# VHH binders against Peroxide stress-activated histidine kinase mak1 (mak1), part 23

Target 1, 123 residues: Peroxide stress-activated histidine kinase mak1 (mak1), of Schizosaccharomyces pombe (q9p7q7r1507to1629)
Amino acid sequence: SVLLAEDNIINIKVISRYLERIGVKFKVTMDGLQCVEEWKREKPNFYSLILMDLQMPVMDGYQACNEIRKYELENDYPKVPIVALSANALPHVVLSCKDSGFDSYLAKPITLQHLSLIISGIL
Below, E stands for the ipSAE of ESMFold2; O stands for the ipSAE of ESMFold2 at other seeds; V2 stands for 0.75 times the mean of E and O plus 0.25 times the DockQ between their complexes.

## First folded at step 19 (VHH; framework vhh_7z1x_3)

Design f1 (from p6 with N35S; at its last look DockQ between E and O 0.90; V2 from the best seeds 0.00; counts 0 for: pae E 3.0 > 2)
Fold by ESMFold2, look of step 19:
Structure f1 (fold): chain B 123 residues (1-123), chain A 122 residues (1-122)
Amino acid sequence: as target 1 above (123 residues)
Amino acid sequence: QVQLVETGGGLVQPGGSLRLSCTASGFTFSEYAMSWVRQAPGKGLEWLSGIRGSGGSTEYADSVKGRFTISRDNAKNTLYLQMNSLQPDDTAVYFCAKDWSDEIEPGDFDYWGQGTQVTVSS
């Protein structure tokens, strides 16, 4: 199952339709805190992928990713794949994503082809 | 291969007008709804307008209703957006998007153009 963290309604619809077409089950959360709490609520391997927008209210994607990685280390849990959703792929953004513990990133607008490739590589 | 190419962006003064074009290829243009979507700096996607394949049915977001007009020319495989009374808040990259079907449903797209920049200076 995929966990999507995104607060923009159009982005949610776009990505949700892509996930439906790929045939993957998913859940949507609307900020980084909800995302971290939902991931913790389920079993460690319940979510096979987190799609995490970098800019969200309450807790941004960088903070959320860091919290998940910290929790995994503290509990000796496997590292869940976390993919950043970014407005651009500038070198500064790429470095910040790696420093926060993201596994990769997708530049917006997200395409079905790019999302399919990411998901295929994880499954 | 499906291809959507936007043109007509640029710099305009507040209150000005601009017409965007999107040339489509690689699919039967008249069978699908088409949409315009924009992304302002540091913000998410905003759906603006959609038009059914025949051109006979259009929809608009409240933010642009009365200022923007969507149209299409199926003989030229071209989608248009006439933008009037432009404001600084309209500054964004504007994308042409192909719907999966002939139904207008914001966010239900399978192909995108590369986008064209519109900048409204104040």
Scores: ipSAE 0.360, ipTM 0.722, lowest interface PAE 3.0, mean pLDDT 88
Fold by ESMFold2 at other seeds, look of step 19:
Structure f1 (fold): chain B 123 residues (1-123), chain A 122 residues (1-122)
Amino acid sequence: as target 1 above (123 residues)
Amino acid sequence: QVQLVETGGGLVQPGGSLRLSCTASGFTFSEYAMSWVRQAPGKGLEWLSGIRGSGGSTEYADSVKGRFTISRDNAKNTLYLQMNSLQPDDTAVYFCAKDWSDEIEPGDFDYWGQGTQVTVSS
């Protein structure tokens, strides 16, 4: 199952439609705090991938990723794959994603082809 | 391979106009709805306008209604966005997007262009 953290309604529609066409189950949360709490609510490995927008209200994607990684370390959980959704792929954004514990990133607008490649690498 | 290429972006003064073009290839252009979507610096995607394959049916977001006009030339496989009365908050990267079908449904896109930068400044 895929966990999507995204607050933009157009992005949610685009990515949700892609996930449906790929044939994977997913859940949407609308900020980083909701994403962290939803991931904590389920058993380890329930979500095989988190797609996490970097810019969100309440808790941004960097903070949310840090919280998940901290929780995994404290509880000896396996690392869930977390892919950042970024407005751009500038070098400083890529470095900040790596420093925050993201496994990879996708530049917006997200394409079906790029999302399919990420998911095929997990499944 | 489906390909969408936006052109026509640039720097323009407030109150000015620009016409964006999107050249399409790799599919039967006239059979699909097309849309314009923008992303301002640090903001999310905003759907602006859509047009059905025939060009006879258009829709607009309230934020651009009356200022922007979507059109298409099916003989040239080209989508257009005429942008008038531009203001600084129209500064964004503008993308054309191909719908999955001939229905205008914001967010139901299968292919995107690379985007063209529009900057509205003094």
Scores: ipSAE 0.434, ipTM 0.755, lowest interface PAE 2.4, mean pLDDT 89
ESMFold2 (binder alone), look of step 19: mean pLDDT 87; pTM 0.879

Design f2 (from p6 with A33V; at its last look DockQ between E and O 0.87; V2 from the best seeds 0.00; counts 0 for: pae O 3.6 > 2)
Fold by ESMFold2 at other seeds, look of step 19:
Structure f2 (fold): chain B 123 residues (1-123), chain A 122 residues (1-122)
Amino acid sequence: as target 1 above (123 residues)
Amino acid sequence: QVQLVETGGGLVQPGGSLRLSCTASGFTFSEYVMNWVRQAPGKGLEWLSGIRGSGGSTEYADSVKGRFTISRDNAKNTLYLQMNSLQPDDTAVYFCAKDWSDEIEPGDFDYWGQGTQVTVSS
């Protein structure tokens, strides 16, 4: 199951339609705090992938990723794949994602091709 | 292969006008809704307008209604956006997007262009 953290209604619809076409189950949360809380609510490995927007209200994607990684260490959980959704792929953004614990990134607007490649890599 | 190519972006003064074009190939253009979507710096995607392939029905976001006009020429496989009374907060990358079907449903897109930059500045 995929966990999507995104607050933009248009982007949610775009990504949701892609995930439906790929044939995976998913859940949408609308800020970083909701994402962290939803991920904690389920058993380890329930979500196979988190797609996390960097820019969100309440708790941004950098903070949410860092919280998840710390929680995994504190509880001896396996590391969930987390992919950043970013407005650009400038070197400083890529470095900030690495430092926060993201596994990779997708630049917006997200395409079906790139999302499919990320998901197939989980297999 | 579906291809969407936007042109017509550029730098304009506040109050000015600009017309964007999107040339489509690789599908039966007249069978699908076409849309304009923009992304301003530091902001999320904003759907602006859609037009049915049947050529008559249009819809607009409240933020652009009365200032922007969507149109299409099915013989030329081209989508247009006429933008009038432009202001600095209209600065964005503008994308054209093809719907999965011929029903206007914002965000229900299967293909995107790579976008064209519009900058509104003194």
Scores: ipSAE 0.298, ipTM 0.678, lowest interface PAE 3.6, mean pLDDT 87
Fold by ESMFold2, look of step 19:
Structure f2 (fold): chain B 123 residues (1-123), chain A 122 residues (1-122)
Amino acid sequence: as target 1 above (123 residues)
Amino acid sequence: QVQLVETGGGLVQPGGSLRLSCTASGFTFSEYVMNWVRQAPGKGLEWLSGIRGSGGSTEYADSVKGRFTISRDNAKNTLYLQMNSLQPDDTAVYFCAKDWSDEIEPGDFDYWGQGTQVTVSS
């Protein structure tokens, strides 16, 4: 199962349609806090991939990723793949993603080709 | 395979006009809805307009209705956006997007162009 954290309704529709075409199960959350809580609520490894928008209300993607990584360390859990969704690929954004514990990165608008490659490499 | 290429972006003064083009290849252009979508700095995607291949019916977001006009030339495989009365808020990267089908449903896209920058500033 894939966990999508995204608050923009157009982007949710775009990515959801892609995930359906790829044939994977997914759940949508609309902020970083919901994402962290949903990930914690399920058994370890229930979600095989988190797609995390960097800019969200309540808790942004950097904070959410950091919380997940902290929880994994505290509980000796395996590292869930977390892919950042970002408006651009500027060097400071890429560095901030690595510092927060993201595994990879996709620039918006997300394409079916790029998402398919990420999913094939992880799942 | 599928390729969408936007052109016509640039710098313009407030109140000015621009015409964007999107040249399509790798699919039967006339069978699909084509859309314009934009992304302003630090903002999410905003769907602007869509146009059916069949019958040419159009839809617009309220934010651009009356100022922007979508059109297409199926013989040239080209989508257009005429933008009038441009404001600083219209500054964004503008993308051409192809729907999965010939029904206008914002967000139901399978292919994107690389985008063209439009900047509205004095």
Scores: ipSAE 0.365, ipTM 0.719, lowest interface PAE 3.0, mean pLDDT 88
ESMFold2 (binder alone), look of step 19: mean pLDDT 85; pTM 0.858

Design f3 (from p6 with D99N S101D; at its last look DockQ between E and O 0.84; V2 from the best seeds 0.00; counts 0 for: pae O 3.0 > 2)
Fold by ESMFold2 at other seeds, look of step 19:
Structure f3 (fold): chain B 123 residues (1-123), chain A 122 residues (1-122)
Amino acid sequence: as target 1 above (123 residues)
Amino acid sequence: QVQLVETGGGLVQPGGSLRLSCTASGFTFSEYAMNWVRQAPGKGLEWLSGIRGSGGSTEYADSVKGRFTISRDNAKNTLYLQMNSLQPDDTAVYFCAKNWDDEIEPGDFDYWGQGTQVTVSS
């Protein structure tokens, strides 16, 4: 199952439609805190991938990713693949994603082709 | 194989006008609804307008209704957005997007252009 963290309604619909077309199960959360709480609520490996927007209210994607990585270390959990959803691929954004523990990133607008490639390579 | 290419962006003063074009290839253009979507710096996607394959049905977001006009020329495989009365908060990258079918459905897109920058500033 895929966990999507995204607060923009149009982005949610775009990505949700892609996930449906790819044929994977998913759940949507609308901020980083909801994402971390939902991921913790389920057993390890229930979510095989987290798609995490970098800019969200309450808790942004960098903070959420960091919280998940801390929790995994503290509990000796396997590392869940987390892919950042970014407005751009500038070098400082790429570096910040690596420093925060993201496995990869996708530049917005997200395309079906790029999302399909990420999912087929991870799942 | 499907390709969407936007042109016509640029710098314009407040109150000015621009016309964006999106040239399509790799699919039967007239069979699909087409859309314009924008993304302002640091913000998420905003759907602006859609038009059915025939060109006879259009829809607009409230934020642009009365200022923007979507149209298409199926003989040229080209989608247009006429933008009038532009203001600084219209500054964004503008994308054309192809719907999965011939229904105007914001967010149900399968292909995007790479976008064209529109900057509204004195």
Scores: ipSAE 0.412, ipTM 0.743, lowest interface PAE 2.6, mean pLDDT 89
Fold by ESMFold2, look of step 19:
Structure f3 (fold): chain B 123 residues (1-123), chain A 122 residues (1-122)
Amino acid sequence: as target 1 above (123 residues)
Amino acid sequence: QVQLVETGGGLVQPGGSLRLSCTASGFTFSEYAMNWVRQAPGKGLEWLSGIRGSGGSTEYADSVKGRFTISRDNAKNTLYLQMNSLQPDDTAVYFCAKNWDDEIEPGDFDYWGQGTQVTVSS
């Protein structure tokens, strides 16, 4: 199952349709806090991938990723794959994603082809 | 191979007008609804308008209704957006997007153009 954290209604629809086309189950959360809470609510490995928008209200993607990584370390949990959804792939964005514990990133607008490749590589 | 190419962006003064074009290839253009979507700097995607394959049915977001007009020329495989009364907050990259079918549904897109920049500044 895939966990999507995204606050933009249009982008939620775009990514949701892609996930449906790929044939994976998913859940949507609309900010970083909801994402962290939902991930903690389920058992480890329930979500095989988190797609995390970097810019969200309440708790941004950097904070949310950091919280998940801290929780995993504190509980000796396996590292869930977390892919950043970014407006661009500028060097400072890539570095910030690495420092926060993201495994990879996708630049917006996200295409079905790129999302499929990421999911195929993780499954 | 499906391709969507936007043109017509540029710098315009507040109150000005621009007409964007999106040239489509690699599919039967008239069978699909088409859309315009924009992304302002640091903001999320905003759906603006959609048009059914025949060109007879259109929809608009409240933010652009009355100022923007979507149209298409199926003989030229081209989608248009006429933008009037432009203001600085219309500054964005503008994308055309193809629906999966002939229904206008914001976000239900299978292909995107690469976008064209529109900058509204005095």
Scores: ipSAE 0.437, ipTM 0.754, lowest interface PAE 2.3, mean pLDDT 89
ESMFold2 (binder alone), look of step 19: mean pLDDT 88; pTM 0.894
ESMFold2, look of step 20: ipSAE 0.406; ipTM 0.751
ESMFold2 (binder alone), look of step 20: mean pLDDT 88; pTM 0.895
ESMFold2 at other seeds, look of step 20: ipSAE 0.357; ipTM 0.714

Design f4 (from p6 with S57D D108N; at its last fold request DockQ between E and O 0.93; V2 from the best seeds 0.00; counts 0 for: pae O 2.2 > 2)
Fold by ESMFold2, fold request of step 21:
Structure f4 (fold): chain B 123 residues (1-123), chain A 122 residues (1-122)
Amino acid sequence: as target 1 above (123 residues)
Amino acid sequence: QVQLVETGGGLVQPGGSLRLSCTASGFTFSEYAMNWVRQAPGKGLEWLSGIRGSGGDTEYADSVKGRFTISRDNAKNTLYLQMNSLQPDDTAVYFCAKDWSDEIEPGNFDYWGQGTQVTVSS
């Protein structure tokens, strides 16, 4: 299953339609805190991929990613693939994603081709 | 291959007007709904307007009603957005997006243009 953390209604619809076309099960959460709590609620490896927007209310994507990585280390959990959803791919954004523990990133607007490639490489 | 190319962006002063164009190729343009979506710096996507393939049915987000007008010329495979009374918070990259179908459903897009920048400042 894929876990999507995104608060923008249009982007949720876009990505959800893409995931349906790819044929992958997914769940949507609307902020970083909801994403972290949902990921913790399930057993390890239940989610094979997290798609996480960098800008979200309550807890942003950088914070959420850091919380997940800390929890994995503290509990000896396997590292879940986390892909950042970014408004741009500027070098400082890419570096900040790596420093926060993201495995990769996708620039918005997300295309079906790019999402499909990411999912095929993980699943 | 489906391609959508936006043009007509630029710098305008507050209160000004611009008309954006989106030239489509690689599909039967008149069979699909088309949309305009924008993304302000550091913000999420905002759907603005949609138009059915025939050109007769249009929809608008509340934020742009009365100021923006969507239209299409199916003979030229071109989608338009006339933007009037522009203000600084209209500054964004503007995208055209092809719907999967002939229904206007915000977010139900399969192809995007690369976007055109609109900047509204003194």
Scores: ipSAE 0.468, ipTM 0.791, lowest interface PAE 2.2, mean pLDDT 89
Fold by ESMFold2 at other seeds, look of step 19:
Structure f4 (fold): chain B 123 residues (1-123), chain A 122 residues (1-122)
Amino acid sequence: as target 1 above (123 residues)
Amino acid sequence: QVQLVETGGGLVQPGGSLRLSCTASGFTFSEYAMNWVRQAPGKGLEWLSGIRGSGGDTEYADSVKGRFTISRDNAKNTLYLQMNSLQPDDTAVYFCAKDWSDEIEPGNFDYWGQGTQVTVSS
């Protein structure tokens, strides 16, 4: 199952439609806090992938990723793949994602082809 | 291969007008709804307008209704957006997006253009 953290309604629809076409189950959360709490609520391998927008209300994607990585370390959990959804691929954004514990990133707008490649490589 | 190529972006003074074009190839253009979507700096995607394959049915976001006009020329496989009364808040990258079907459903897109920059500044 895929966990999507995104607060933009158009992006939610676009990515949800892509996930439906790829044939994977998913759940949507609308901020970083909801994402972290939903991920904690399920058993460690329930979500195979987290798609995490970097800019969200309440808790941004960098903070949320950091919280998940801390929880995994504290509980000896396997590292869930977390892919950042980013407005750009500038070097400082890529470095910030790496430092926060993201495994990869997708530049917006997200395409079906790029999402499919990420999912095929992870799931 | 499906391709969507936007042109017509540029720098415009407040109150000015621009006409964007999107040339489509690799699919039967008239069978699908087409859309314009924009992304302003630091903001998320905003759906602006859609048009059914026949060209007769259009829809607009409230933010652009009355200022923007979507149209298509199926003989030329080209989608258009006429933008009037442009203001600084219209500064964005503008994308052409193909719907999966002939229904106008914001966000139901399978292919995107690369986008064209529109900058409204004095």
Scores: ipSAE 0.484, ipTM 0.798, lowest interface PAE 2.2, mean pLDDT 90
ESMFold2, look of step 19: ipSAE 0.407; ipTM 0.765
ESMFold2 (binder alone), look of step 19: mean pLDDT 87; pTM 0.877
ESMFold2, look of step 20: ipSAE 0.447; ipTM 0.777
ESMFold2 (binder alone), look of step 20: mean pLDDT 87; pTM 0.876
ESMFold2 at other seeds, look of step 20: ipSAE 0.477; ipTM 0.788
ESMFold2, fold request of step 21: ipSAE 0.419, 0.457; ipTM 0.780, 0.779
ESMFold2 (binder alone), fold request of step 21: mean pLDDT 86, 86, 86; pTM 0.874, 0.871, 0.869
ESMFold2 at other seeds, fold request of step 21: ipSAE 0.453, 0.473, 0.456; ipTM 0.780, 0.793, 0.786

Design f5 (from p6 with F109M; at its last look DockQ between E and O 0.90; V2 from the best seeds 0.00; counts 0 for: pae E 5.5 > 2)
Fold by ESMFold2, look of step 19:
Structure f5 (fold): chain B 123 residues (1-123), chain A 122 residues (1-122)
Amino acid sequence: as target 1 above (123 residues)
Amino acid sequence: QVQLVETGGGLVQPGGSLRLSCTASGFTFSEYAMNWVRQAPGKGLEWLSGIRGSGGSTEYADSVKGRFTISRDNAKNTLYLQMNSLQPDDTAVYFCAKDWSDEIEPGDMDYWGQGTQVTVSS
């Protein structure tokens, strides 16, 4: 199952449609805190991938990723693949994603082709 | 390969106008609804307008009704957005997007252009 953290209704609809076409199950959360709480609520490995927007209210994507990685370390959990959804791929954004523990990133607007490649590489 | 290429962006004064164009290839243009979507710096996507394949049915977001006009020329495989009365809040990258079908559904876009920058500032 895929966990999507995104607060923009258009992005949610677009990405949800892509995930449906790819044929994967998914759940949507509206901010970083909801994402972290939903991920913690399920068993390890229930979510095989997290798609996480970097800019969200309450808790941004960098903070949420860091919280998940911290929780994994503290509880000896396997590392869930986390892919950042970014407005751009500038070097400082890419470096910040690596420092926060993201596995990869996708630049917005997200395309079906790029999302499919990421999912096929993780599944 | 589906391709969408936007042109016509630029710098304009508040109250000014711009006309955006989007040239489409790699699919039967007249069979699909087309959309304009924008993204302000550091913000999420905002759907603006859609038009059915025939060009006879259009929809607009409330934020742009009366100021923006979507149109298409199916003989030229080109989508247009006429933007009038532009304000600084209209500053964004503007994308054209192909719908999956001939229905205007803001979340059902499958292919996107690279976008064109519109900047409204003195």
Scores: ipSAE 0.144, ipTM 0.571, lowest interface PAE 5.5, mean pLDDT 87
Fold by ESMFold2 at other seeds, look of step 19:
Structure f5 (fold): chain B 123 residues (1-123), chain A 122 residues (1-122)
Amino acid sequence: as target 1 above (123 residues)
Amino acid sequence: QVQLVETGGGLVQPGGSLRLSCTASGFTFSEYAMNWVRQAPGKGLEWLSGIRGSGGSTEYADSVKGRFTISRDNAKNTLYLQMNSLQPDDTAVYFCAKDWSDEIEPGDMDYWGQGTQVTVSS
């Protein structure tokens, strides 16, 4: 299953439609805290991919990614693939994603082609 | 391959007008609904307007209704957005987007243009 963390209704709808077309199961959470809590609630490896928006209320994507990585280390869990969803791909944003523990990033607006390539590289 | 190219962006003063164009290729233009979407600096996507393939049915977000007019010329494979009474809050990158079908459904967009910048500043 794919876990989507995104608070923008249009982005949720666009990405959900893409995931349906690709044929993968997914769940949507609307902030970083919900994402971390939902990921913790399930068994390790239940989610094979997290798509994480960087800008979210309550807990942003950088904080959420960091929390997941800390939890994995503390519990000897396997590292879940986490892909950042970014408004831009400026060099400082890319570096911040690497430093927070993200495996990759996608710039918005996200296309079916780019999402398909990311998913195919993981599965 | 499907290609959408937006033009017509630029700098305008508050209260001004601007007309955006989107030239389409790689698909039968008249068979699909088309949309305009914008993204303001540091913000998420906002759907603005859609138009069915025939050009006879249009929809608008409340935020732009009465100020923006969507239209299309199927003979030229071109989508238009006339924007009037522009304010600083309209500053954004504006994208042309093709729908999966001939139904106007915000969020059911499969191909996007590169976007054109609109800046409203005194």
Scores: ipSAE 0.228, ipTM 0.628, lowest interface PAE 4.4, mean pLDDT 87
ESMFold2 (binder alone), look of step 19: mean pLDDT 89; pTM 0.898

Design f6 (from p6 with E59R; at its last look DockQ between E and O 0.83; V2 from the best seeds 0.00; counts 0 for: pae E 2.9 > 2)
Fold by ESMFold2 at other seeds, look of step 19:
Structure f6 (fold): chain B 123 residues (1-123), chain A 122 residues (1-122)
Amino acid sequence: as target 1 above (123 residues)
Amino acid sequence: QVQLVETGGGLVQPGGSLRLSCTASGFTFSEYAMNWVRQAPGKGLEWLSGIRGSGGSTRYADSVKGRFTISRDNAKNTLYLQMNSLQPDDTAVYFCAKDWSDEIEPGDFDYWGQGTQVTVSS
């Protein structure tokens, strides 16, 4: 299953339709806190991928990623693949993603081709 | 293959106008709804307008209603967005998006253009 953290309704619709076309089960959360809580609620390998928007209310994507990585270290969990969803791929954004523990990133608007490549690389 | 190419972006002063074009190829243009979507710096995607394949039905987001006009020329496989009374808040990358069907449903897009930059500043 894929866990999507995204607060923009248009992006949620676009990405959900792509995930359906790829044939992957997924769940949507609308902020970083919901994402972290949902991920903790399931067993360590239940979600095979997290797609996480960087800019979200309550808890942003950088904070959420950092919390997941801390929790994994503290509990000796395997690292879940986390892919950042960003408005751009500027160098400082890429560096901040690496520092927070993201595995990769996708620039918006996200295309089916790019999402498919990321998912195939995880599987 | 399906291709959407936006043109007509640029720098304009507040109160100015621009006309964006999106040239389509690789599909039967008149059979699908087409849309304009924008993304301002640091903001999420915002759907602006859609038009059915015939050109007879249009929809607009409240933020642009009365200022922007969507149209299409099916003989030229071209979608247009006339933007009037532009303000700094209209600064964004503007994308052309093909709907999966002939129904205007914001977010139901299968193909995107690469976008064209519109900058509104003095």
Scores: ipSAE 0.411, ipTM 0.741, lowest interface PAE 2.5, mean pLDDT 89
Fold by ESMFold2, look of step 19:
Structure f6 (fold): chain B 123 residues (1-123), chain A 122 residues (1-122)
Amino acid sequence: as target 1 above (123 residues)
Amino acid sequence: QVQLVETGGGLVQPGGSLRLSCTASGFTFSEYAMNWVRQAPGKGLEWLSGIRGSGGSTRYADSVKGRFTISRDNAKNTLYLQMNSLQPDDTAVYFCAKDWSDEIEPGDFDYWGQGTQVTVSS
């Protein structure tokens, strides 16, 4: 199962349609806090991938990723793959993603081709 | 193989007008709905308008109704967006997007252009 954290209605629709066409199960959360809490609610490895938008209300993607990595360390959980969804690929954004514990990133607008490649490399 | 290329962006004063074009290739243009989408600085995607393959059916987001007009020329494989009464809040990168089908469904896109910048400032 894939966990999508995204607050933008159009982005949610675009990515959801891509995931449906790829044939993977997924769940949508609307901010970073919901994402962290949903991930914690399920057993380890229930979600095999998290797609995390960087800019979200309540808790942004950097904070959410950091919370998940901290929880994994504290509980000896395996590291879930987390892919950042970013508005741009500027050097400081790429560095901030690495520092927060993201495994990779996708620049918006997200394409079916790029998402398919990421998913096939993980799943 | 599918290509969508947007042109016509630029700097315009508040109240001004611009017409954006999107040239399509690599598919049968008239068989698919086409859309315009924008992304303002620091914001997510906003669907603006869609048009069916025939050109006879259109839809608009409330934010642009009455100001923007979508059209297409199937003989030239070109999608257009006429933008009138532009305001600073319209500043964004504008993308054309190909629908998977001939139905206008915001967010149901398979191919994107690279976008054209529109800047509205005094």
Scores: ipSAE 0.373, ipTM 0.727, lowest interface PAE 2.9, mean pLDDT 88
ESMFold2 (binder alone), look of step 19: mean pLDDT 89; pTM 0.901

